# Ledger of designs, part 169: VHH binders against q9xw16

Target 1, 132 residues: q9xw16
Amino acid sequence: MSGWNAYIDTMTAAAPSIKRCAIVGAADGSVWARTEADNVFKASEEELKTFVALFNDVTQVPAKGADIEGVHYVVPRTEESLIFGKKENTGFFAVKTKSAVLIAVYEGPNEVAAQVRKAVESMQTYLNNAGY
Key: E = the ipSAE of ESMFold2; O = the ipSAE of OpenDDE; V2 = 0.75 times the mean of E and O plus 0.25 times the DockQ between their complexes.

## First folded at step 15 (VHH)

Design ma87 (framework vhh_7pa5_2)
Fold by ESMFold2-Fast, scan of step 15:
Structure ma87 (fold): chain B 132 residues (1-132), chain A 120 residues (1-120)
Amino acid sequence: as target 1 above (132 residues)
Amino acid sequence: QVQLVESGGGMVQPGGSLRLSCAASGFTFDDYAMSWVRRAPGKGPEWVSTISWSGSYTSYADSVKGRFTISRDNAKNTLYLQMNSLKPEDTALYYCARDIYEGSYGMDVWGQGTQVTVSS
């Protein structure tokens, strides 16, 4: 198993409401690791390249929303290194590190959103401290 | 019972400073991001700042960047907003809010607010 898949496993163990997630390159959206099999993260290379470019100016994102796995999400607001979105019972959190973007898609009530954000932020902190 | 209680507001002259506090109870404080939101007279709510559950990440509205600092003490279940170089435009009722990405800006629980008035 690649080292990056261990981080996917850590995130999904910390927040079971994460349905699919990925770690991608911040510069180009290239996939470093993602959930597989029944939980496969299905975003295309083109979609991910477009998505990571949103972090170049997060203030523009709420006006347009964001697309993940072919689903258009409403983005109510953004933070410096965080884009999150909602679509009915589905949501996502995406955080940027120095060289990566972590994307976690979850399903469930808003109470699980806090848990998913904690898992994603914990990994963001770890990767930043590791120089990624 | 989930509740948030703000304090520390008051009247100050332009260029002055104030420190707001928010005491949280009835939920696990360190499970949630927390935000400050303000409402100026005759205006809708304006998001001011957010701090992550751990305190590792903070974000600010452009209007307050470099002047305000958000912080938290998870051992005391308390959120803070240090406000420096205050301007008349900062006059508003300031609310702390629990941030779970529900509703406007993602807040589901709001305090009663603390009034900040910046006037010469």
Scores: ipSAE 0.037, ipTM 0.472, lowest interface PAE 7.5, mean pLDDT 85

Design ma88 (framework vhh_7pa5_2)
Fold by ESMFold2-Fast, scan of step 15:
Structure ma88 (fold): chain B 132 residues (1-132), chain A 119 residues (1-119)
Amino acid sequence: as target 1 above (132 residues)
Amino acid sequence: QVQLVESGGGMVQPGGSLRLSCAASGFTFDDYAMSWVRRAPGKGPEWVSTISWSGSYTSYADSVKGRFTISRDNAKNTLYLQMNSLKPEDTALYYCARDIYEGWGFDYWGQGTQVTVSS
């Protein structure tokens, strides 16, 4: 009954193509909530700390790509609070709020990307309005 | 059936302005990011601008930043491109495209509207 797990459930219900996701602290990458069991989000503490630090200067990310769950993703471009990447039929969207970073990993054809982005942006707006 | 219909193209002098519109039908418009893509004579397609499903995020090619503005009206299923300070290099057929991957993937395209910038 972590309050934060309800937000994970909300995102995965809104976009069923999300295979794994997490809500982590923007300052340190500490996990607040993540998908578990057969869909466990497996990023290490070191990887998450490195990943959230990318939001300090998103303009450098397309040159380097990004690593999530030991998988290297090509990042075609970034926006101020958004990093997204792709590797074959797998992709992710990550958005920053005041206090959190939401990471959603999806699998499937490119047609599902729009629904995943919508779910992640809706949660970003909700959390920012809630003061997070 | 998915249908995208562009309008608003024409002939203008350098420094002029045009506003393009794209009427979308056959799908839930506000579930998709939308893009403008152009094709100059003898060249391949060049991505111009993308707007997210909600309109909250926009992005632009470096060649058009500060001159073009993308917008959408989800209640009217319409995408817009306001083009200011037009240059001869902007001469192209402009396509409305349904964006399935943030400016990198498009599955449906309109027929295009011609923009010609000449003195």
Scores: ipSAE 0.000, ipTM 0.237, lowest interface PAE 12.2, mean pLDDT 85

Design ma89 (framework vhh_7pa5_2; at its last look DockQ between E and O 0.08; V2 from the best seeds 0.00; counts 0 for: pae E 11.0 > 2, grease 28.5 > 24.2, SAP .675 > .668, placed apart)
Fold by ESMFold2, look of step 16:
Structure ma89 (fold): chain B 132 residues (1-132), chain A 119 residues (1-119)
Amino acid sequence: as target 1 above (132 residues)
Amino acid sequence: QVQLVESGGGMVQPGGSLRLSCAASGFTFDDYAMSWVRRAPGKGPEWVSTISWSGSYTSYADSVKGRFTISRDNAKNTLYLQMNSLKPEDTALYYCARDIYEGLSFDYWGQGTQVTVSS
């Protein structure tokens, strides 16, 4: 039994606009934890493997966009360890740690995006400092 | 009311340094990434640098990488830009901006502070 579900709860509590999120292995996209029940994060393992590989060269991602849960997002900007995707009034932030990728999907206006980014960056910093 | 007030601009010779500051008020500063954007005479806006809400991640335009350093002090609600090895092409009005899409979109920015590199 993974203790990773506590980190899912921490991120969703920090930014209530997060509708779905997951913690997945950076090497293979394996799901360590995710939102479940009425807000299941439902990306397949095959989709997640493709997604985490985007972090191998984030500079190429804006030209291609990114797919999560069968939804194609435009990616207006990336950083070495962060991908931001947008589609209509929805978006995602994904951040990479040493061992994992944190993915948060949100709905709402631009001010919501700031809350989501803060939540995932805070967890990214915590996990990196813990060696993950 | 969101307010962003830049300061620290001035005239310097090529090779000189300046440190810009941006005082933020009217919003929770450490909820937001922040950026510097500049506008040279007769040109449109050019993104310069972005810093994440915590300060852990920074990015720079190729034209300033290695010469400029963005930083923030969340306790003082202040954004900074340390500019070293200044060149005449750095002459511009520099704006502090609240970043909503990682250096591509901004919803608020200040009045700007003038940086002039000449002579």
Scores: ipSAE 0.000, ipTM 0.265, lowest interface PAE 11.0, mean pLDDT 85
Fold by OpenDDE, look of step 16:
Structure ma89 (fold): chain B 132 residues (1-132), chain A 119 residues (1-119)
Amino acid sequence: as target 1 above (132 residues)
Amino acid sequence: QVQLVESGGGMVQPGGSLRLSCAASGFTFDDYAMSWVRRAPGKGPEWVSTISWSGSYTSYADSVKGRFTISRDNAKNTLYLQMNSLKPEDTALYYCARDIYEGLSFDYWGQGTQVTVSS
């Protein structure tokens, strides 16, 4: 069991609306940890490589949207280290740390999004302070 | 033209109360969630509170929970923020914002109303 799996468990416990979650390398999209079993995070390595590259210029993302697990999401806005999107009753939050990108895909009304964001941003802060 | 006009700000002593209002026009008010966002001097914007279009759901930043109450009157196209037990750290310019992602993204902002908490 990778130590990174514990962080996945922490985020999913903090936000029950998270369906799938992954921690990937910010440089290349390599998967460090992901949800498994019934909630397998299914993004391919190629897709993740493309996704993490979005953080190189977040200003262009709202115009194009973002794809995760073959699903296209509308991105209302971005921040320097935050990309989030939505599609109907689903959405995602992705935050960038010093060396990683945390991705959480959730299902539910917009009201649940705040909890998901809080979960991933809390982990972001923790990992940044830890040097990751 | 979308317009948001805040009012009700002012100077109060710590422990005091203020009630902010936001008059909305130029759009269907009850189609949108509304939020309050504040910006303290030298700091970035901080989300304060959000209320759904119907008022059925409300959310608050941890820093204001238990002290602030967001509400709305859709018949009057008005958003409110009742602020009790005010603290010096609540000092900021308070903006009314039209919400497009339940407290996460906003497309229109008012000019803001200044709240100053000082002894």
Scores: ipSAE 0.000, ipTM 0.264, lowest interface PAE 10.3, mean pLDDT 92
Fold by ESMFold2-Fast, scan of step 15:
Structure ma89 (fold): chain B 132 residues (1-132), chain A 119 residues (1-119)
Amino acid sequence: as target 1 above (132 residues)
Amino acid sequence: QVQLVESGGGMVQPGGSLRLSCAASGFTFDDYAMSWVRRAPGKGPEWVSTISWSGSYTSYADSVKGRFTISRDNAKNTLYLQMNSLKPEDTALYYCARDIYEGLSFDYWGQGTQVTVSS
């Protein structure tokens, strides 16, 4: 286990309700690592470039929502380094570090969402401390 | 048994300060984000502030941003809210709550502590 895929494995082990996730470049949305096979993260390069650009002005996001894997999510509010949203029983958390954006798509109720949020925050803090 | 017990409320003049505390027990405190939520007389609950499990990330309602500071001491299982530049509209019963969805959903609440800003 080496490279950025090890961090995907760490997050999914910490929060099994994560169905799909990715680590992408904050500047361009380039994929550094993502879930594959039966849990492949299917966002296009163009969609990811558009998505990471949302962090340039998060205050505009709640009015429009956010698109991930062709699914439109309602975004109830944002923080400087956090965009999150939900659509029925599915949701996502996206957190920005210095150089990366972590995106985790999950399924389940709010109690499950709390576990996913903790996992992505733990990784966000780890990567920020590592200079990413 | 999950318990959240608030303290530190009281009466202050406009422009004054108060620090609220919330003592948590019955769960692993540092596994959860925590929030302050208030209810003014005759109004519904208003989310005030959230702090992440680690204390590294905080968020605030626009009405309190720049005036209130949320903090936590995980070694003491205690949540705090430092309230500065208090206004009459801050008068409310203040609850600490275990946060399960970014200041939008909570599963356990304290009994509340009264803050009155008057005269």
Scores: ipSAE 0.495, ipTM 0.754, lowest interface PAE 2.3, mean pLDDT 90
ESMFold2 (binder alone), look of step 16: mean pLDDT 88; pTM 0.882

Design ma9 (framework vhh_7pa5_2)
Fold by ESMFold2-Fast, scan of step 15:
Structure ma9 (fold): chain B 132 residues (1-132), chain A 120 residues (1-120)
Amino acid sequence: as target 1 above (132 residues)
Amino acid sequence: QVQLVESGGGMVQPGGSLRLSCAASGFTFDNYAMSWVRRAPGKGPEWVSTISWSGSYTSYADSVKGRFTISRDNAKNTLYLQMNSLKPEDTALYYCARDIYEGSYPLDYWGQGTQVTVSS
């Protein structure tokens, strides 16, 4: 947890509507850092392994949706390194870097989603530039 | 309060170039992905290109890939579309739009549009 938790803190400070988030390995979904305590990111190891594999072909994702923390999200569209989904008043953004996947779960309407996307894309750019 | 104003359209011959601009106001421009969408006469809207809030990530429709370049200047609250190697099938009214994540292509806060006509 040394060091990687600082990136979690940076994202949540930039977008307070983020309720839970994690940084996981792109190859296997292994957790590098996640929110803890009252905001613990609850995804299972099997779920994360399945989720990161979605980035192997993002064009298939809108037809089937995505599962995070046992919640099935509708994925309206994907971008090359971005999967995002919605379920009522909740949503998520997930972005892939060279070696990591960043996942942020938020609560709020579509207008707050823009702030969350900004936070995760900022971190994605930083990590890619740092060689991750 | 939210306003998008497109400009830069005109008439051009096949193979020509045009640069479209979109001036945004009434919202925090650098918090949103921005898109260009076009509507040809008698047809529905067609998504053309999207740029992320920072400008680090761009995407294009297959029909324009390699010919069009989307860019933004967050300090000036302005979105651009550089259109090269224009074809008659690029003739359309071009709109800029704020991407609020509600559909496959953005529909929120479309401006008045700017007309692009490609003909000999």
Scores: ipSAE 0.000, ipTM 0.253, lowest interface PAE 11.7, mean pLDDT 82

Design ma90 (framework vhh_7pa5_2)
Fold by ESMFold2-Fast, scan of step 15:
Structure ma90 (fold): chain B 132 residues (1-132), chain A 119 residues (1-119)
Amino acid sequence: as target 1 above (132 residues)
Amino acid sequence: QVQLVESGGGMVQPGGSLRLSCAASGFTFDDYAMSWVRRAPGKGPEWVSTISWSGSYTSYADSVKGRFTISRDNAKNTLYLQMNSLKPEDTALYYCARDIFEGPDFDYWGQGTQVTVSS
């Protein structure tokens, strides 16, 4: 896990409005790295396994929504490698790479959401190019 | 202030091509994913295509996949839509839109550019 923590730090530095984030295995939802201590990402192993399986058919997700950290989010739409959701003043972006799913939970208005998407998508590109 | 100005529309015969442009100003263009949205006569808005802030990721509606190509030039604050193999059902007012990530709705400020495919 420990080597992947540097990428968590990179994402949170790029978008300080990210409250919690994680990098998990795309096949099984296993946690490779996550925010800890005061910003601990609290999703269970079972929840993450269910969540990463959503990327097998993203077109079904807007009808059902998505659960992260026990919170049910409305998913307005999806893209092939991107699921995002909103609930009140909070939201998340999740992107799939070849072998990982990056999840970032944030709080703030649409300008904040745009910056969080930029940070997560930048890391997605980096990891895909690195073979992950 | 945020402004999006579409251009490049016109009349074309089925099978023809057009290239739409959108000049963006009043915001940091390369911080936002950008989309093309169209509205056909008598219908509601239909999402056409999205491109990520960097240009690394693109998505298309099934109706246009393989025929349309979205691209952007961040140095020029310009979004493009290359439309090939145009069909009568592509006839619509085309808007560029800034993706706000909160629904199927997009924010846009232009009047759009009219594309008419007839014969």
Scores: ipSAE 0.011, ipTM 0.340, lowest interface PAE 9.1, mean pLDDT 84

Design ma91 (framework vhh_7pa5_2)
Fold by ESMFold2-Fast, scan of step 15:
Structure ma91 (fold): chain B 132 residues (1-132), chain A 119 residues (1-119)
Amino acid sequence: as target 1 above (132 residues)
Amino acid sequence: QVQLVESGGGMVQPGGSLRLSCAASGFTFDDYAMSWVRRAPGKGPEWVSTISWSGSYTSYADSVKGRFTISRDNAKNTLYLQMNSLKPEDTALYYCARDVYEGTGFDYWGQGTQVTVSS
């Protein structure tokens, strides 16, 4: 048996370079689950509401960038259900499902980005298949 | 050691088709997104297409949407690009690239395969 926190644990176990992550509602950015304690995901309610609204028109995001946990990320390009960004030695991948947005913040060189993307897309597929 | 070897390029008339292949070795192929990038004579590199590690998600440059299809066979460590309705402006050296940052960060490139579209 697992609640939403078990999905967070699954992603962080699959990609150890993930420092913080969250699963939030696609409509309002409400937090369903997030990393806690020393790795607490610290985005504000207003920031998350703004962030999930970016998925309404992802084509505008590269011109503006994206803000997560008070950090402004350069977004080089987007896909319909994917926003990703980089700021120095930190980066993120965010994917939209039917009802949720998964956000994973990682630290490390670009070489670890592939593993983080794999973990996030795997969970996106699982949640979409489960009707979320 | 990481190696990417492209093949399938050639000369074709406008409206024709070509299928490019990229044989990957020296790494766990299905841990990485893979991309095709091209360089036309006198121009800088242009990203063409990316496919996710699983093959479930693909993306394309606007110039090739509806005409090109990227695919992969993880059991064979091979990346493909099916190119249909080719135009003279598709003439370029096509590179297979290991994608570590969504079409903007590549750590390994192949030698390239030449595609020439002319009458």
Scores: ipSAE 0.000, ipTM 0.290, lowest interface PAE 10.4, mean pLDDT 85

Design ma92 (framework vhh_7pa5_2)
Fold by ESMFold2-Fast, scan of step 15:
Structure ma92 (fold): chain B 132 residues (1-132), chain A 120 residues (1-120)
Amino acid sequence: as target 1 above (132 residues)
Amino acid sequence: QVQLVESGGGMVQPGGSLRLSCAASGFTFDDYAMSWVRRAPGKGPEWVSTISWSGSYTSYADSVKGRFTISRDNAKNTLYLQMNSLKPEDTALYYCARDLYEGWDSFDYWGQGTQVTVSS
C-alpha cells in the first residue's frame, strides 16, 4: 500500500484546523497525495505547476500573492522554503522539501495558524531527513 | 499570563557585536515561531528575523542578512539574536514577538524592547 496518504492523515490529525491539504512534486506540481471526498483539495495540475514554481524565487511572491484552489491569497512575507497566505478567515502554509511541496489550507482563529505551521514544518523536517 | 522580556541591548561602536536575549513565559514556547522586530527613532516597525518553532528554519531581512543570527533554546524558553558588524543604521529598540504567521497582525504578544545604540 502506498505510504503518501499516511502523511496526509498525520498532518490532519496533528492540526484539526487543516481543512484540505496535499503533497505534490516540487519539480512539476504532480499530486502524490491529497485530502479526498468532502475535504477534497481542488487545485488543478496547471495551478499546482504554477504554485511550486514560486519556490524558485520566493522574494517575488509578496508583491503578487498566490493562488490555491482558485482563491487568491495575500502573502505578507516569505521564507526560503515557506510561503504562507491569508484571505479573510482562511489561510495556507506551503513548505518545500528536497523533492516535494506540502500545502495545507486551514480555517479558524489566529491561534490555529501556529499549530498548522508546526504540523507542516514537522512533516517538512521528517521528509527532508528521509531524503524527500 | 504571556510575558516576553528582552535583555542584552546597549551602546556599541560601529563594527561591534551584541547578543540579545528574550525570556518567554506563560505559554508553550516550542509551539510558536518567534521573531525580532525593531523600531528606529521616527520610523515604523521593521521585521528583522524569524525562527520556526523547532529552530530548523530561519529567515532574515535583507538589511541584516549575513550579519545577524537568530537562534532559540526551547529547553530554556529563550530566543536570541547575535548581532555582528553593527552599523549606525541598526540603532533601534529591539522587540521579541510571538509569531502566528499571519503577517504583521500575527504578532500577538510583544516584549517591552531593549535599546541598541551604535555610535562612535
Scores: ipSAE 0.006, ipTM 0.313, lowest interface PAE 10.5, mean pLDDT 84

Design ma93 (framework vhh_7pa5_2)
Fold by ESMFold2-Fast, scan of step 15:
Structure ma93 (fold): chain B 132 residues (1-132), chain A 120 residues (1-120)
Amino acid sequence: as target 1 above (132 residues)
Amino acid sequence: QVQLVESGGGMVQPGGSLRLSCAASGFTFDDYAMSWVRRAPGKGPEWVSTISWSGSYTSYADSVKGRFTISRDNAKNTLYLQMNSLKPEDTALYYCARDIYEDWGDFDYWGQGTQVTVSS
């Protein structure tokens, strides 16, 4: 568990607009690591199980949107291993690796979205290369 | 300083074709989705097409589906719109716009526009 917290720190350092993030198991949504304290990632076990199951057929997600931390996000499009969405002044990027799903929730103007996406995609590449 | 410069507009007959280009500078082009938006005289802006930062996703307004193709060359910082089977209803100023949240229609920079006129 403690090793996975280092990857949380790497993502938040790369994109300071990330407010909360987590690394969860792709099969079941189990939390491997997450932001804590004032930036605690608050998604329930059942919500995360539902969320990671969206990666089984991402083409259905834009029609329904996605829920993270009890917040419903509109999802404009998906790619094979990427779901992202927006709700007012907040947004998220979520990417799937072989065995994990990385979720980053950010706040701020839309101009910061590209930086958050790059941080999450960089970590996705790193973990895939490490066999996760 | 962000700059978007459109070119390629002109006058064509119905059924004709035009290719629009947008030269982008002052930002990392491949970090942003890009869109084409048009405005006919006396009308509000109408979104035409969007392409994702990588080019792997494209979307089109129903009015142009099957006739227009959006593309980009990230190495050249250039956005394109290939317009085929043009109709008089396509007459408008065409703007390229930096789409800061992919398909959301949330644009922070626009070009000057290039005029497309479709008439006999």
Scores: ipSAE 0.020, ipTM 0.412, lowest interface PAE 7.0, mean pLDDT 86

Design ma94 (framework vhh_7pa5_2)
Fold by ESMFold2-Fast, scan of step 15:
Structure ma94 (fold): chain B 132 residues (1-132), chain A 119 residues (1-119)
Amino acid sequence: as target 1 above (132 residues)
Amino acid sequence: QVQLVESGGGMVQPGGSLRLSCAASGFTFDDYAMSWVRRAPGKGPEWVSTISWSGSYTSYADSVKGRFTISRDNAKNTLYLQMNSLKPEDTALYYCAKDIYESGPFDYWGQGTQVTVSS
């Protein structure tokens, strides 16, 4: 029983263009919850460990890009607790809280990206206020 | 690595009180929210209460509101659950857990401490 899927469901309800998402541990990239079935988020444990380590120095990320689910994304810029990327008609937003990293992969135009970012940042605020 | 050691359980009569403790080690205690979770005989785990990393926010299951109080002492790396007005329905093995909020995942459960409320 993972009740963290309720937070996944909340994010996807707020932004239906989220194709896949996950909540992972900030220290090790361990999966707390992820989308399942036809929309399974299938990044490997090793890839997630590498990905969450990017938040140790976000200023280096635009030069390297980021890999999620075996897909290499161009990262145009970062903010202190936010990494976002784009590849063709897909993209992602990832935000760090005190103990978690939220990753949402979406598909669609820039208007859709704004909705996804809002959903992810709202959840970031909620988890930070809860001490996560 | 991470270790959680629960204590303070026992046998009490209905209406009695117990105070549970959880000694935490192997991680920075004051960086994480902490929870109490219980498992009654023949049932799945039930979330009981959560306290934020700072102690500023607490939440409780409806079944224990007004009777139980969660607290923490970050200087001692210890989590507490004060249980008052105990009912037979509170009989369960009680675990402390790291990184949980209401319906979150249960991480770093300890060995548990048995609470039995019986006449």
Scores: ipSAE 0.000, ipTM 0.120, lowest interface PAE 13.9, mean pLDDT 81

Design ma95 (framework vhh_7pa5_2)
Fold by ESMFold2-Fast, scan of step 15:
Structure ma95 (fold): chain B 132 residues (1-132), chain A 121 residues (1-121)
Amino acid sequence: as target 1 above (132 residues)
Amino acid sequence: QVQLVESGGGMVQPGGSLRLSCAASGFTFDDYAMSWVRRAPGKGPEWVSTISWSGSYTSYADSVKGRFTISRDNAKNTLYLQMNSLKPEDTALYYCARDTYEGPSDAFDIWGQGTQVTVSS
């Protein structure tokens, strides 16, 4: 759905440290919207299918980590509907809604990580309330 | 100034309970995971429990699982540790610590002064 690009814009405006992000289907990892041009989110369909399946049991993720855009991230811990990872100065936050998974890749220290998490969680709440 | 201040320690008999509190100031409390770490006299630190910034995720050392419960109140900038079924081996100075996610193991950059817990007959 083309309207989904507006939500990408909302998240990146709220947290400028987001370098790339996407909204994908929770069932299959199909891309609904992603950042474009110099900020193209580069994950393959197979990688996204594997990634969204992690939300079926988030407790297993810290033991093996997670792969996004061909980069392996250490996942220190997970929450019910939240997976986050770190690799050097780069990280990601991913949250699951009823129908979607939101993924945001960022660069920066803990202060900007917190801003990215809040932007992603705010959108998660909004989409859940909208029935997505 | 960034500070963590623990309270609630004391002396209890085996099987007793205590609730520790940690008051945070000088930083945005809900941006960080928080942990409890203890140190017995003459020994190194032992990680006890961690709670995520939202409170949705908690983890515990095997030695305290089922007996201790970590929680937080982000509106009050306060971290808690409810300790039940206390044993003599739980005797230690208990610290709250701010968790930075560095490393990939637990990496703590701010520590409180500690609060003493003594479990004896």
Scores: ipSAE 0.012, ipTM 0.357, lowest interface PAE 8.1, mean pLDDT 84

Design ma96 (framework vhh_7pa5_2)
Fold by ESMFold2-Fast, scan of step 15:
Structure ma96 (fold): chain B 132 residues (1-132), chain A 120 residues (1-120)
Amino acid sequence: as target 1 above (132 residues)
Amino acid sequence: QVQLVESGGGMVQPGGSLRLSCAASGFTFDDYAMSWVRRAPGKGPEWVSTISWSGSYTSYADSVKGRFTISRDNAKNTLYLQMNSLKPEDTALYYCARDIYEGLDYFDYWGQGTQVTVSS
């Protein structure tokens, strides 16, 4: 869905430390849009289905961690609509809207994580207000 | 250059209220989630509450949920913790922390702390 790629572009422009990101369906993990080419988001359909199901009970996630693109991330804690994780110099923020889950994988020191979180939460707010 | 300065602590009776403040400087305050963390005598740090960069999302430890409210004023670079229905077990040194990941292990800067004592 080419319209959804505009939201990917908006997030990556707001936070250049985002290396790969995607917008997926909250019910099934189906990909609506993702980064491509040198920054292709590589998660499998099975992995994404498992990942979006984590939002059904986020309180269980810190004990297990989360897998994105075959990489296991430590999840220190969660919020009702937010899962975030860290592995060395990489990390992610994932937020749930009414119909979608936004996933942003970033690289860099802890100082850049705040910018990535801001970009993802801004898009979450926009999409929720738009009915998604 | 980054500074976090807490204030508003003191002594209060059980059931009372206090409002803590944290003045932030040396960074773009509204780009960061912020947290309150406390340390009781003889214990390790306990995360209390976090607020997102915009103030739109908040989270609380189960021990304080329904009694404490975290808020922020981005125009004033200030973080707040409104503490109601205080209990003796809330007695601790309260720290303001800059929170990259909203987790206790992922705070990069802490203030000096402000003491809260709940006793009769």
Scores: ipSAE 0.000, ipTM 0.286, lowest interface PAE 11.3, mean pLDDT 84

